# VH-VL binders against UPF0735 ACT domain-containing protein LBUL_1260: the designs that were tried, part 27

Target 1, 144 residues: UPF0735 ACT domain-containing protein LBUL_1260, of Lactobacillus delbrueckii subsp. bulgaricus (q049t6)
Amino acid sequence: MADYFYVHKKILPDYLEKVLEAREMLDSREAATVTEATERVGISRNTYYRYKDYVFRAKDPARGQQAVLSLLLADLPGALSAVLTCVTDHRASVLTISQAIPLASHASVLMSLDLAGLKGDINTLLADLKSLPFVKNLQLAGLE
Short names: E, the ipSAE of ESMFold2; O, the ipSAE of OpenDDE; V2, 0.75 times the mean of E and O plus 0.25 times the DockQ between their complexes.

## First folded at step 19 (VH-VL)

Design m4b (framework fv_ivicentamab_arm2; at its last look DockQ between E and O 0.02; V2 from the best seeds 0.00; counts 0 for: pae E 15.4 > 2, grease 20.5 > 18.9, SAP .578 > .496, off the site)
Fold by ESMFold2, look of step 19:
Structure m4b (fold): chain C 144 residues (1-144), chain A 118 residues (1-118), chain B 110 residues (1-110)
Amino acid sequence: as target 1 above (144 residues)
Amino acid sequence: EVQLVESGGGLVQPGGSLRLSCAASGFTVSSYYMNWVRQAPGKGLEWVSYIYFGGYTNYASWAKGRFTISRDNSKNTLYLQMNSLRAEDTAVYYCARGSIGYYYFDYWGQGTLVTVSS
Amino acid sequence: AYDMTQSPSTLSASVGDRVTITCQASQSISSWLAWYQQKPGKAPKLLIHKASSLESGVPSRFKGSGSGTEFTLTISSLQPDDFATYYCQQYNSYPPLSYTFGGGTKVEIK
């Protein structure tokens, strides 16, 4: 996790996506050789070998299917419901919720999410959750 | 297509009451953070009240005890009951939708004018 | 709690001008600020949320910036459609705070 970041592909060189396409062609046997795959997608063999073990689609095994979120929630009726609705609007599922007794008008919440159906990426969900005024200290505590 | 249509405004005497309605289409009112925002003639925007999709309500301090926000899910309609009206309540009243849990407003109705005068 | 001070109250400009509107919070609101446009007789329209995130369908000549206590809406090249009143709104706190909106800035033709 510490070795990888999520970034929007618009700011990355086009050849990184082509590395992914070439790898997928080899995995599906649509291309028989690295030379064939790289020629079809329009990258060099050197580019492919340089990146093939380090670049993955967001839904690859290196991306977790579950997330653990830690957040501080204002002690306001309906605040937890708003968080849950935000999560379900992004098509993630809540697996567990642990909420501490409120202290000084805020409560700690630890929740685990199933990301299998997530309609965007995790960072979009986190950004929307962070935009809620009653949500503070939102952290991705784990991504499995 | 998301639309909000306010109605129920008009001329009312000081001390009177009025109920505003906001008919929603293109979305379900009970799934969203719904608000009333007012604007006195020639003045800025002033938040009045919200109802959260979980049913929690809140009000600007000057509206507490006089105004009541509610909704009727079967009619997909938001309401504002205004009692003990004063001249200073004269304004265009807007119905506004927020994204879930957000206090900013992505869709607005065209407003309904409330005039409180003798 | 949080006071929002918006300036100027009125701004005269010509088509093609670069205009700048500022919004000051009395305490840090991080990036939790929205901008609205309102034309006479019309409802407000959301332009920007989270200080700099442009809403879909809003022209790229609108730019939001700032964080903490000072925020700016810039129109890089004013168009005839942009003569309107602009409001900022903080959302780093929950109601019942009475200071959700700034006082507005009317952008008028010079």
Scores: ipSAE 0.000, ipTM 0.492, lowest interface PAE 15.4, mean pLDDT 82
Fold by OpenDDE, look of step 19:
Structure m4b (fold): chain C 144 residues (1-144), chain A 118 residues (1-118), chain B 110 residues (1-110)
Amino acid sequence: as target 1 above (144 residues)
Amino acid sequence: EVQLVESGGGLVQPGGSLRLSCAASGFTVSSYYMNWVRQAPGKGLEWVSYIYFGGYTNYASWAKGRFTISRDNSKNTLYLQMNSLRAEDTAVYYCARGSIGYYYFDYWGQGTLVTVSS
Amino acid sequence: AYDMTQSPSTLSASVGDRVTITCQASQSISSWLAWYQQKPGKAPKLLIHKASSLESGVPSRFKGSGSGTEFTLTISSLQPDDFATYYCQQYNSYPPLSYTFGGGTKVEIK
């Protein structure tokens, strides 16, 4: 009999996701030590060691490992940096980025991302990016 | 241009209440961690509270129960409700924006002075 | 909680001097440290984040270094505009749990 079943994280304690995040930080070398990772996410070392081998991201066959985003940004100082910070916040990696010459106070940006280390799902990243006031338009141009 | 303007400070008696406002422009407050940081006269900086999108809030241990952070998205304004004020709460109160993803304070208001005295 | 200790509390220096301010964390905060400059009657100004990343518009004479529990802010050649109070601040939590500032270092004219 299977030892696993799927549940919505809404009904689970939040520390389980934090354990997963801590592990991901370690795997990506964002954190060098368990202490650093656990302090970063706000859980105890004991909690991490207790659950680290039992929590996994759901495998979605529809989830791509790479994404291409087309963005229209307001031509404001720090706009692109903020977008990149948001991407980094979701633990996605930028593979390529191109920014066109600003036109009519807007700049078109084409960005490809590696989603191998993505925290959560792509929709959450897209939602956060869209919530930025200087992001005027965002399209998922590709997902592989 | 990003701008933060605090208001609502003044003189209040011990045990009194006061509500501070922070009017933001050049960005949407609901898209950032917005913070209150205070500074007693001649003293250092002390973090008070933050609010993030979704309405999630957090407070310094000493602020819990007496201070409440909130925002009005329609007004793009941050608030700090202060109750049961004490002499030690006398300080300049700053609103500060948390940088996306990392949450250090990249923009600050000019601050508003709160004086608690009998 | 993360306690942040700055040293020295006050520092007297002359224009052209090399100035070093230290910030110590009670626990490792990796590189999640920011430095601020504050002048009398003014709000703090962000100088450095992630321990060593200089903010736009900040003179190159400012340098942040360190990781873990020990951090330093160095002004290679003090200028008249640099006389101010400097604060370090940790932001190790994700999402933020709490923020802690150092006690500050006042750099005054000798």
Scores: ipSAE 0.024, ipTM 0.603, lowest interface PAE 5.8, mean pLDDT 90
ESMFold2 (binder alone), look of step 19: mean pLDDT 90; pTM 0.923

Design m5 (framework fv_rolinsatamab; at its last look DockQ between E and O 0.03; V2 from the best seeds 0.00; counts 0 for: pae E 16.0 > 2, placed apart)
Fold by ESMFold2, look of step 19:
Structure m5 (fold): chain C 144 residues (1-144), chain A 119 residues (1-119), chain B 107 residues (1-107)
Amino acid sequence: as target 1 above (144 residues)
Amino acid sequence: EVQLVQSGAEVKKPGSSVKVSCKASGGTFSTYAMHWVRQAPGQGLEWIGYIIPSFGYANYNQKFKDRATLTVDKSTSTAYMELSSLRSEDTAVYYCARGTIGYYYFDYWGQGTLVTVSS
Amino acid sequence: DIQMTQSPSSVSASVGDRVTITCKASQGISSWVAWYQQKPGKSPKLLIYKASSLQSGVPSRFSDSGSGTDFTLTISSLQPEDFATYFCQQYNSYPLTFGGGTKVEIK
């Protein structure tokens, strides 16, 4: 899916939160297998696989929320500044920036972001960054 | 524990293609980039590219861009690497790999798939 | 592409020796280097990332140093299980590139 909504979980089927719980059990190694995790939370494996990639907790400060972006940036005045402004307008924090030597008027940029305060979701940030005319080859290189 | 299990070894003729699978289990599949790296016998490691399952984006080492295709099947948590127009120089062990933090160094590796290209 | 030149290509050492392996980047890569150990017939294993962060379960005898273009992996007291090939990897920019490897042999 390209689009996401924020809804209060009380209007969602209970099994969606159980999908999240099962994934968390696997990530924390409380469960060794999908079968074990899904049995413990009371959902089918089919339900888990159907939704595991589409349902997320909105904010979980205990986990930290970090993204790594890879992009090719035109070597123009203000290009990097516009990228940083877009990131901060979405209330993400820049943790690191690594910039390769420009190649033919473009520089490769790898940046890591703290998403703890992110306004909306990561896909909205990515869409806005992709809309900048001097940003090329934008890719999410990591999401934690 | 995250596990990456790859398909078995293959013997191919020059000019053909190969498709190697990498099934992920344990943990989240869709938000972590799956990378592919190869190692020719007695040689170092060479990065082929990555795919991000949730965004459907693939990025390739330019060396392989014309011949490599990375895909995923999210319903089975399986990534695929297809390499076409095989030559003897493509004989290598092919690994899938991913990290827990970030997309660009790897703490989980598949066991490797030996692809041998010979007449 | 950023070339990673690794040296030596091999080293023969005794248990207890200090072993150092160097990796030189063709351009500045800040501290964006990872180190891997690979034993024969096995896939690589991550040792260190971001120049000093040990991966979980890696013994403290492994350390690294460096910034910019020159990076070093050190095994402070070589153990029999450290016989392996070691690789550096830069992750400053794509394509990701690896050093050619250093084979550490126990005498």
Scores: ipSAE 0.000, ipTM 0.502, lowest interface PAE 16.0, mean pLDDT 80
Fold by OpenDDE, look of step 19:
Structure m5 (fold): chain C 144 residues (1-144), chain A 119 residues (1-119), chain B 107 residues (1-107)
Amino acid sequence: as target 1 above (144 residues)
Amino acid sequence: EVQLVQSGAEVKKPGSSVKVSCKASGGTFSTYAMHWVRQAPGQGLEWIGYIIPSFGYANYNQKFKDRATLTVDKSTSTAYMELSSLRSEDTAVYYCARGTIGYYYFDYWGQGTLVTVSS
Amino acid sequence: DIQMTQSPSSVSASVGDRVTITCKASQGISSWVAWYQQKPGKSPKLLIYKASSLQSGVPSRFSDSGSGTDFTLTISSLQPEDFATYFCQQYNSYPLTFGGGTKVEIK
C-alpha cells in the first residue's frame, strides 16, 4: 500500500519545508541541537518532532546525496582500513561495499556512499582518496 | 525486520576459550559492520571490535587485540567472536550489534550471551 | 582513548518529570554521540544517533543537545515505560567508548 504521493510544495504549509531544512542542518551537523535548528528556520520544536520523519526532499541532481565509487586498491594490509578511515573522516557513510577476488596483487572495490553528512564536497573526498598510496585507480561511477 | 540471534550462555574455566555466534537475518549481512560489545554484571558497556563481512576485515579494541578473534561465515550470515585466555573479569554479557560502515552507532543488537568464567 | 563521563549515575523521578542526563567527553568529539536505553535483562536500544535524530519508533519526548565535550539527553515528560538505564556512546574515533550509564528509577 502506497502511503506517499507527490504534491507541489506551494499547496503545503511552509513549515514542512522548514522541518526538512532543520533536519538537514542537524544531519550535516551544521546545527548541534534541535533547538538551534528550529530557531534558525523559524518553527517550533513540536512542529519539528511531529513531521521530521514524514517529509522528504525530492532528488536534487545539483547536490548528490549518494555516490558510487569504483576503486582499484593494492592488495596490502591496511589498504581497505585506510580507505574507510578516509571516508569516515569526511563523514560519509558506506551503504554498500563489495570486493572482487584479488588479481595481480590488486583488489577491485565498489562502494556506495551516503553523502548526507559529508564534510566539504565530494571532490575533496575523491582527492584525498586518490592521494592514498595504495589507491591505484578511483572513479566516480555515479552521483545521485 | 533485522534480527540478530546469539548462541546460548557459556560457563568456562580460567585460561580456556569461548566462541560466541551471532546469526543475522532480515537484512543485508555483508554491507554492514558487525560489532561486539560486552557488559559486566551491573557495569557499563565495553567495545571489543568489529568485522566487515564482505572483506573479513576486523578492527579491534587494543585491549582485546591479543585475545579476541572475530570471524564470519557469509554463507550462513553468522558472525563469531572468540575470546581466549579467559579470566574472571571476562565474565559478562556479550552482544553483537550491527552498525553502518563509517557511522559506528548500533541500530540492532543481539539478545546477548552470558559468559561466566569461574574456577 | 576518549573517556565518556556520564552523570548522574542514578536519578529518582516521577511520571511527568523532566529528566536530564549529561555525558562529558575527555576531548572534543564534535557531535558524534549516540544514546541508548537498556531495560533489565534486555539489550540496549538505540534512541538518538545524529544530532537529535531519533531512531524509528522512539517517542519525541526524547531529545539530545550538545557539541564538543558536553552532551545532554532529555526526557521532557517521563513515562512509565521510560524507567531504565541510559548510556551515551561516542563514535568520533577508535576505540568506541560508552558512558557509565544513568539509571532512571521511580521515585
Scores: ipSAE 0.021, ipTM 0.624, lowest interface PAE 4.5, mean pLDDT 89
ESMFold2 (binder alone), look of step 19: mean pLDDT 89; pTM 0.921

Design m6 (framework fv_iluzanebart; at its last look DockQ between E and O 0.02; V2 from the best seeds 0.00; counts 0 for: pae E 14.8 > 2, off the site)
Fold by ESMFold2, look of step 19:
Structure m6 (fold): chain C 144 residues (1-144), chain A 129 residues (1-129), chain B 107 residues (1-107)
Amino acid sequence: as target 1 above (144 residues)
Amino acid sequence: EVQLVQSGAEVKKPGESLKISCKGSGYSFTSYWIGWVRQMPGKGLEWMGIIYPGDSDTRYSPSFQGQVTISADKSISTAYLQWSSLKASDTAMYFCARGIESITQGSPSGTAYITFDYWGQGTLVTVSS
Amino acid sequence: EIVMTQSPATLSVSPGERATLSCRASQSVSSYLAWFQQKPGQAPRLLIYGASTRATGIPARFSGSGSGTEFTLTISSLQPEDFAVYYCQQYNSYPYTFGQGTKVDIK
């Protein structure tokens, strides 16, 4: 499973911030293609694809809290749906979700949540998620 | 103006090797995908594969993997399609095309969404005894 | 592999009339769908990508619509130069398959 750190950008290669800029151009439709976006910011397409899913901007402190969860999900009917229902019952919003192909009857899942409307605190959400019989290795991979 | 100019028609016998070319001009050759599409006589279009000349990232249709080689020489802005041993069933028109990525929603990791905005004129390959 | 099915196989239309071409995917391709025009002895030409975005230099009479599994190319006022074979292509998943084509004939 991927693990995330918070680091000051001064110690990172400067092309990582350019990856973020290119992604923002694509998301806002300022650029129509990866080639256009990457040329404008001065990085290669290979650099963009290598990092685009692994680097993110820090959130504005005046905005809502975010969490990144990693977990192993048993390959059982309705397992993912139950996780999503639990999240929405706690009034958290799923921003992104990635699920790998199951191996040995389990799939790796990474989720980003918006906690602005969260009922209670994240520990109550985590406890309820851990109580699901098909959830294993639940980790809070990132907060805020 | 963007142009893709392909090498001329080829007449070959089964078992012979062949390398056809596609030269790009009027754009940054290393910044766009180049794809190959087959059209058998009287038939539709078949996607064969693509290459990104900037880093040689190459992707094949399962139907063509192991049967052709896609390559590029960025110093002369040229992409290639190559057979080590032609078959009579390889008789077809072969097009190269410049690939662009268009994102209308988020993309999965490691996946490119590529279609073709400019096409070469085609190279007719005839393989017969 | 995602199968792209075009209908009708042949469409006979008078100049100035509307032509509507359909393309159906066997699985969702979101909006990653392109339309191409091919005249005899010529290379294909990109008309529409992203299901609805016209390529550079394509006249406004060509429009695309749809999402998911069902897509439509509309030619609002058919011109003599529009008689050709039209292909759809999905580029959501490798291999990026083409439909079998719709021939638009002059009536």
Scores: ipSAE 0.000, ipTM 0.509, lowest interface PAE 14.8, mean pLDDT 83
Fold by OpenDDE, look of step 19:
Structure m6 (fold): chain C 144 residues (1-144), chain A 129 residues (1-129), chain B 107 residues (1-107)
Amino acid sequence: as target 1 above (144 residues)
Amino acid sequence: EVQLVQSGAEVKKPGESLKISCKGSGYSFTSYWIGWVRQMPGKGLEWMGIIYPGDSDTRYSPSFQGQVTISADKSISTAYLQWSSLKASDTAMYFCARGIESITQGSPSGTAYITFDYWGQGTLVTVSS
Amino acid sequence: EIVMTQSPATLSVSPGERATLSCRASQSVSSYLAWFQQKPGQAPRLLIYGASTRATGIPARFSGSGSGTEFTLTISSLQPEDFAVYYCQQYNSYPYTFGQGTKVDIK
């Protein structure tokens, strides 16, 4: 089970964002010491050290550079080709593709994509892929 | 279990140097302050200073500033109190203690509010001619 | 520095009786006030922090109250093991000074 999930910061205590700000100050050398950074953002040193390794800036999924998709395709001629065509139409590039041995008239496909040139957002791509008649299941396994 | 174990009693002469130790265990040593408190014979507690082993941030009481040096080696979870030249008036019991920092919502800018929740057994230092 | 003054210097109380210890700060320390108990030959033990919060493992008969410059430690029913010296400490401003202590002895 995943150790991380996305939440809106409005439901989180303010000190978490301040921890992130303090860390950013240190990383950029805007602050020379943890003491300086924590004083400037208004949190205790203990708060910083407690949470500094657990707070991250959210990435916009629509602007991800790489994605890993897990697909279940009907084992029919042209199924994979249709998927690849759809990916290409969205100006995404296939980095890797692996297809398992078909089982029960279905084939599992794991595909990694380069989204650097993606037209639109990833959600649109996923929606179009899901709409393909040969696609029985689609999961976003990773996004970077 | 949280424990602070201090080094043994010391008998010294005036002018000699001394370094006593306090080893923490049972908790994340780098995540809590360590403080030193002096107690002269038959007297009360005196706050000497504190150190944060995580980044070695050290704060001294004005009365002890320049009189002692507080340090820490986080690799062995040990804090130190040392003198370059002992005086007879340094005769006392010295306690190390774990400092807890108050984390209050809406606390003003980064001021550390630290008290002590666990204490070492103390190190008796006797300085006499 | 903030001067912490405890009173009385010595408090004689019989077992089972209520003990009230006072601690005054020369200037406001908000609620950053702790109480410690020290028995002969032992290290101090934290009783109360944040003026009124009992530390872990501390019996319910110990309670702290106050804010600003006036603070009180109350032992509702003194037990034989409670005879000791009690110190207050402010940790609002450096240096985090202690009071001079109140000795609670048996009447």
Scores: ipSAE 0.048, ipTM 0.661, lowest interface PAE 3.0, mean pLDDT 90
ESMFold2 (binder alone), look of step 19: mean pLDDT 91; pTM 0.935

## First folded at step 21 (VH-VL; framework fv_rolinsatamab)

Design p1 (from m5 with light chain N92D; at its last look DockQ between E and O 0.05; V2 from the best seeds 0.00; counts 0 for: pae E 11.1 > 2, placed apart)
Fold by ESMFold2, look of step 21:
Structure p1 (fold): chain C 144 residues (1-144), chain A 119 residues (1-119), chain B 107 residues (1-107)
Amino acid sequence: as target 1 above (144 residues)
Amino acid sequence: EVQLVQSGAEVKKPGSSVKVSCKASGGTFSTYAMHWVRQAPGQGLEWIGYIIPSFGYANYNQKFKDRATLTVDKSTSTAYMELSSLRSEDTAVYYCARGTIGYYYFDYWGQGTLVTVSS
Amino acid sequence: DIQMTQSPSSVSASVGDRVTITCKASQGISSWVAWYQQKPGKSPKLLIYKASSLQSGVPSRFSDSGSGTDFTLTISSLQPEDFATYFCQQYDSYPLTFGGGTKVEIK
């Protein structure tokens, strides 16, 4: 974890707010590229990259939240697709997924998720996933 | 090319039920969410819910949750929307629509089924 | 529920006119807006998704802009086939909701 201070923005260079605005435009997809975002807010790409990982609004974590889920999935056609649909219903992004060869009618699945766009909280997503009849042993194996 | 063909128009009495069918062809059926949307005469669109054919998992607009039932018959690639306890305000054109996995905007639409609820 | 307030409810225009249609969401929805065209007696047709991606086969005269709560659809030079009703749709949160529609009519 990096060391951080809380300071009033009045003592900081004005371009730091623009770095935040550019990042927010990229996160909201108002801008598709760093070049577009930085041009719209009036900073260089170099300024953006220099500060993007070090300046945050008071409510922003130091970096995006990621989760690792493990679950047992029934060996049924389309079971994984339904899990992925549930995840995307909550606006989480799948970063990686690994599915072991099915054994005893179930397959072990590990998936990593980007929660930056998550609507609601992780517990709501987990509850919906647990409610699927073909999902068992759902565990949050890691949360950053 | 994906095509969605719906059952024909229906006239129903208040308090009864209607079941609209939507037969899909020309694409993958089981992995795409099938959505249902209605449009009252001269009005906008209202989302009812979706169903995932591979598991029959359905998600409903809370407004309809007690009266709507979404089902699928995978052997015929057909989705169904049943609406019970019909009222005059349920008079509308009912559409099935296909969404893309992970995105809930509608690439393909059925032709619509007019349901008229009248005494 | 996220309410989508669409304006104007109708516009009377001529071929070649620029037409702008606005949708306002009752809360922030990032960029998760789609736009549809509906001609009389037909089902809706997707025009734009992901707040800038034109659906295949949609003419470039259709464009959108906006993020957060305020979104616009622009038809840069109206053509005879564009006289229709247009709807916005948010897909940020369930239930999915639509704007009330904007009828573009022949002047």
Scores: ipSAE 0.007, ipTM 0.524, lowest interface PAE 11.1, mean pLDDT 81
Fold by OpenDDE, look of step 21:
Structure p1 (fold): chain C 144 residues (1-144), chain A 119 residues (1-119), chain B 107 residues (1-107)
Amino acid sequence: as target 1 above (144 residues)
Amino acid sequence: EVQLVQSGAEVKKPGSSVKVSCKASGGTFSTYAMHWVRQAPGQGLEWIGYIIPSFGYANYNQKFKDRATLTVDKSTSTAYMELSSLRSEDTAVYYCARGTIGYYYFDYWGQGTLVTVSS
Amino acid sequence: DIQMTQSPSSVSASVGDRVTITCKASQGISSWVAWYQQKPGKSPKLLIYKASSLQSGVPSRFSDSGSGTDFTLTISSLQPEDFATYFCQQYDSYPLTFGGGTKVEIK
């Protein structure tokens, strides 16, 4: 698309990434309202509405196809396994995984993926992950 | 339209087991959790547990962990709830209910199955 | 376990009345509350979930409010078909738990 180009985020104002984070919170249903999401990330509603349709996680063609996912899982047997199965079903590979101590019946998981062999696009993977009942929240923390 | 159709009413003796079926149609079966909830006569609702058909993982209310067994037959899109060591207090209408994505509220319910436990 | 204390247990009302049902959680559960309607001999029907999200086909006279521990279901103008029992349910933590129910009866 002619209207898009790649830039390093270090040269951009931080509110753009915060807009992205707010949108991800809403998409993952971690935040129920725009007000909640924007308050949590520290930007105004106006800022969110101005940029929400223009900010995206993008793959860096100069780097490997990698993604970092931040998940909030129900602390139940098989929850992580289900997530891993879904990832592998999309032919993505897990590079790193860390699980925090469960809190309030939930476990925070940070997972790095190799997307070199990804079947389809990242959005399909994320959609499938979000469809898992164990997944209470999902954020694409990085894409490169 | 999603439909959950349960098996018919059961009359059981104390100490016996009951297995209730729930057949799903009109939607996806494997991508949702199938929950089981019961309701004693004139009482509130009590959550028993759920199963993820796609993975076969079942999780239970601790109250029922030792007596309830949830299973599925993916080929027929049917979920099963078996409750053993039945007691009179197990007399209730048992519902299967489809869980939503990531959040366990229930958008579709079976018609319910009355299980009566009596001597 | 999270207890959901629902009140009142029953309420007598007339068509056109405003009906309010409350549910109190034993601990903070954010907005993870759903509301159901159940008619005699029928299965519960989902009305509202996730703070004001109406299930498809649910009339706009139904609304909910609240966060943390105190939640409210409101029927702005009771209709004949609204006489039923209503339940709240939390889905913040396991095990999932329901309120005791509120029967809305004809006055």
Scores: ipSAE 0.006, ipTM 0.601, lowest interface PAE 10.2, mean pLDDT 88
ESMFold2 (binder alone), look of step 21: mean pLDDT 89; pTM 0.924

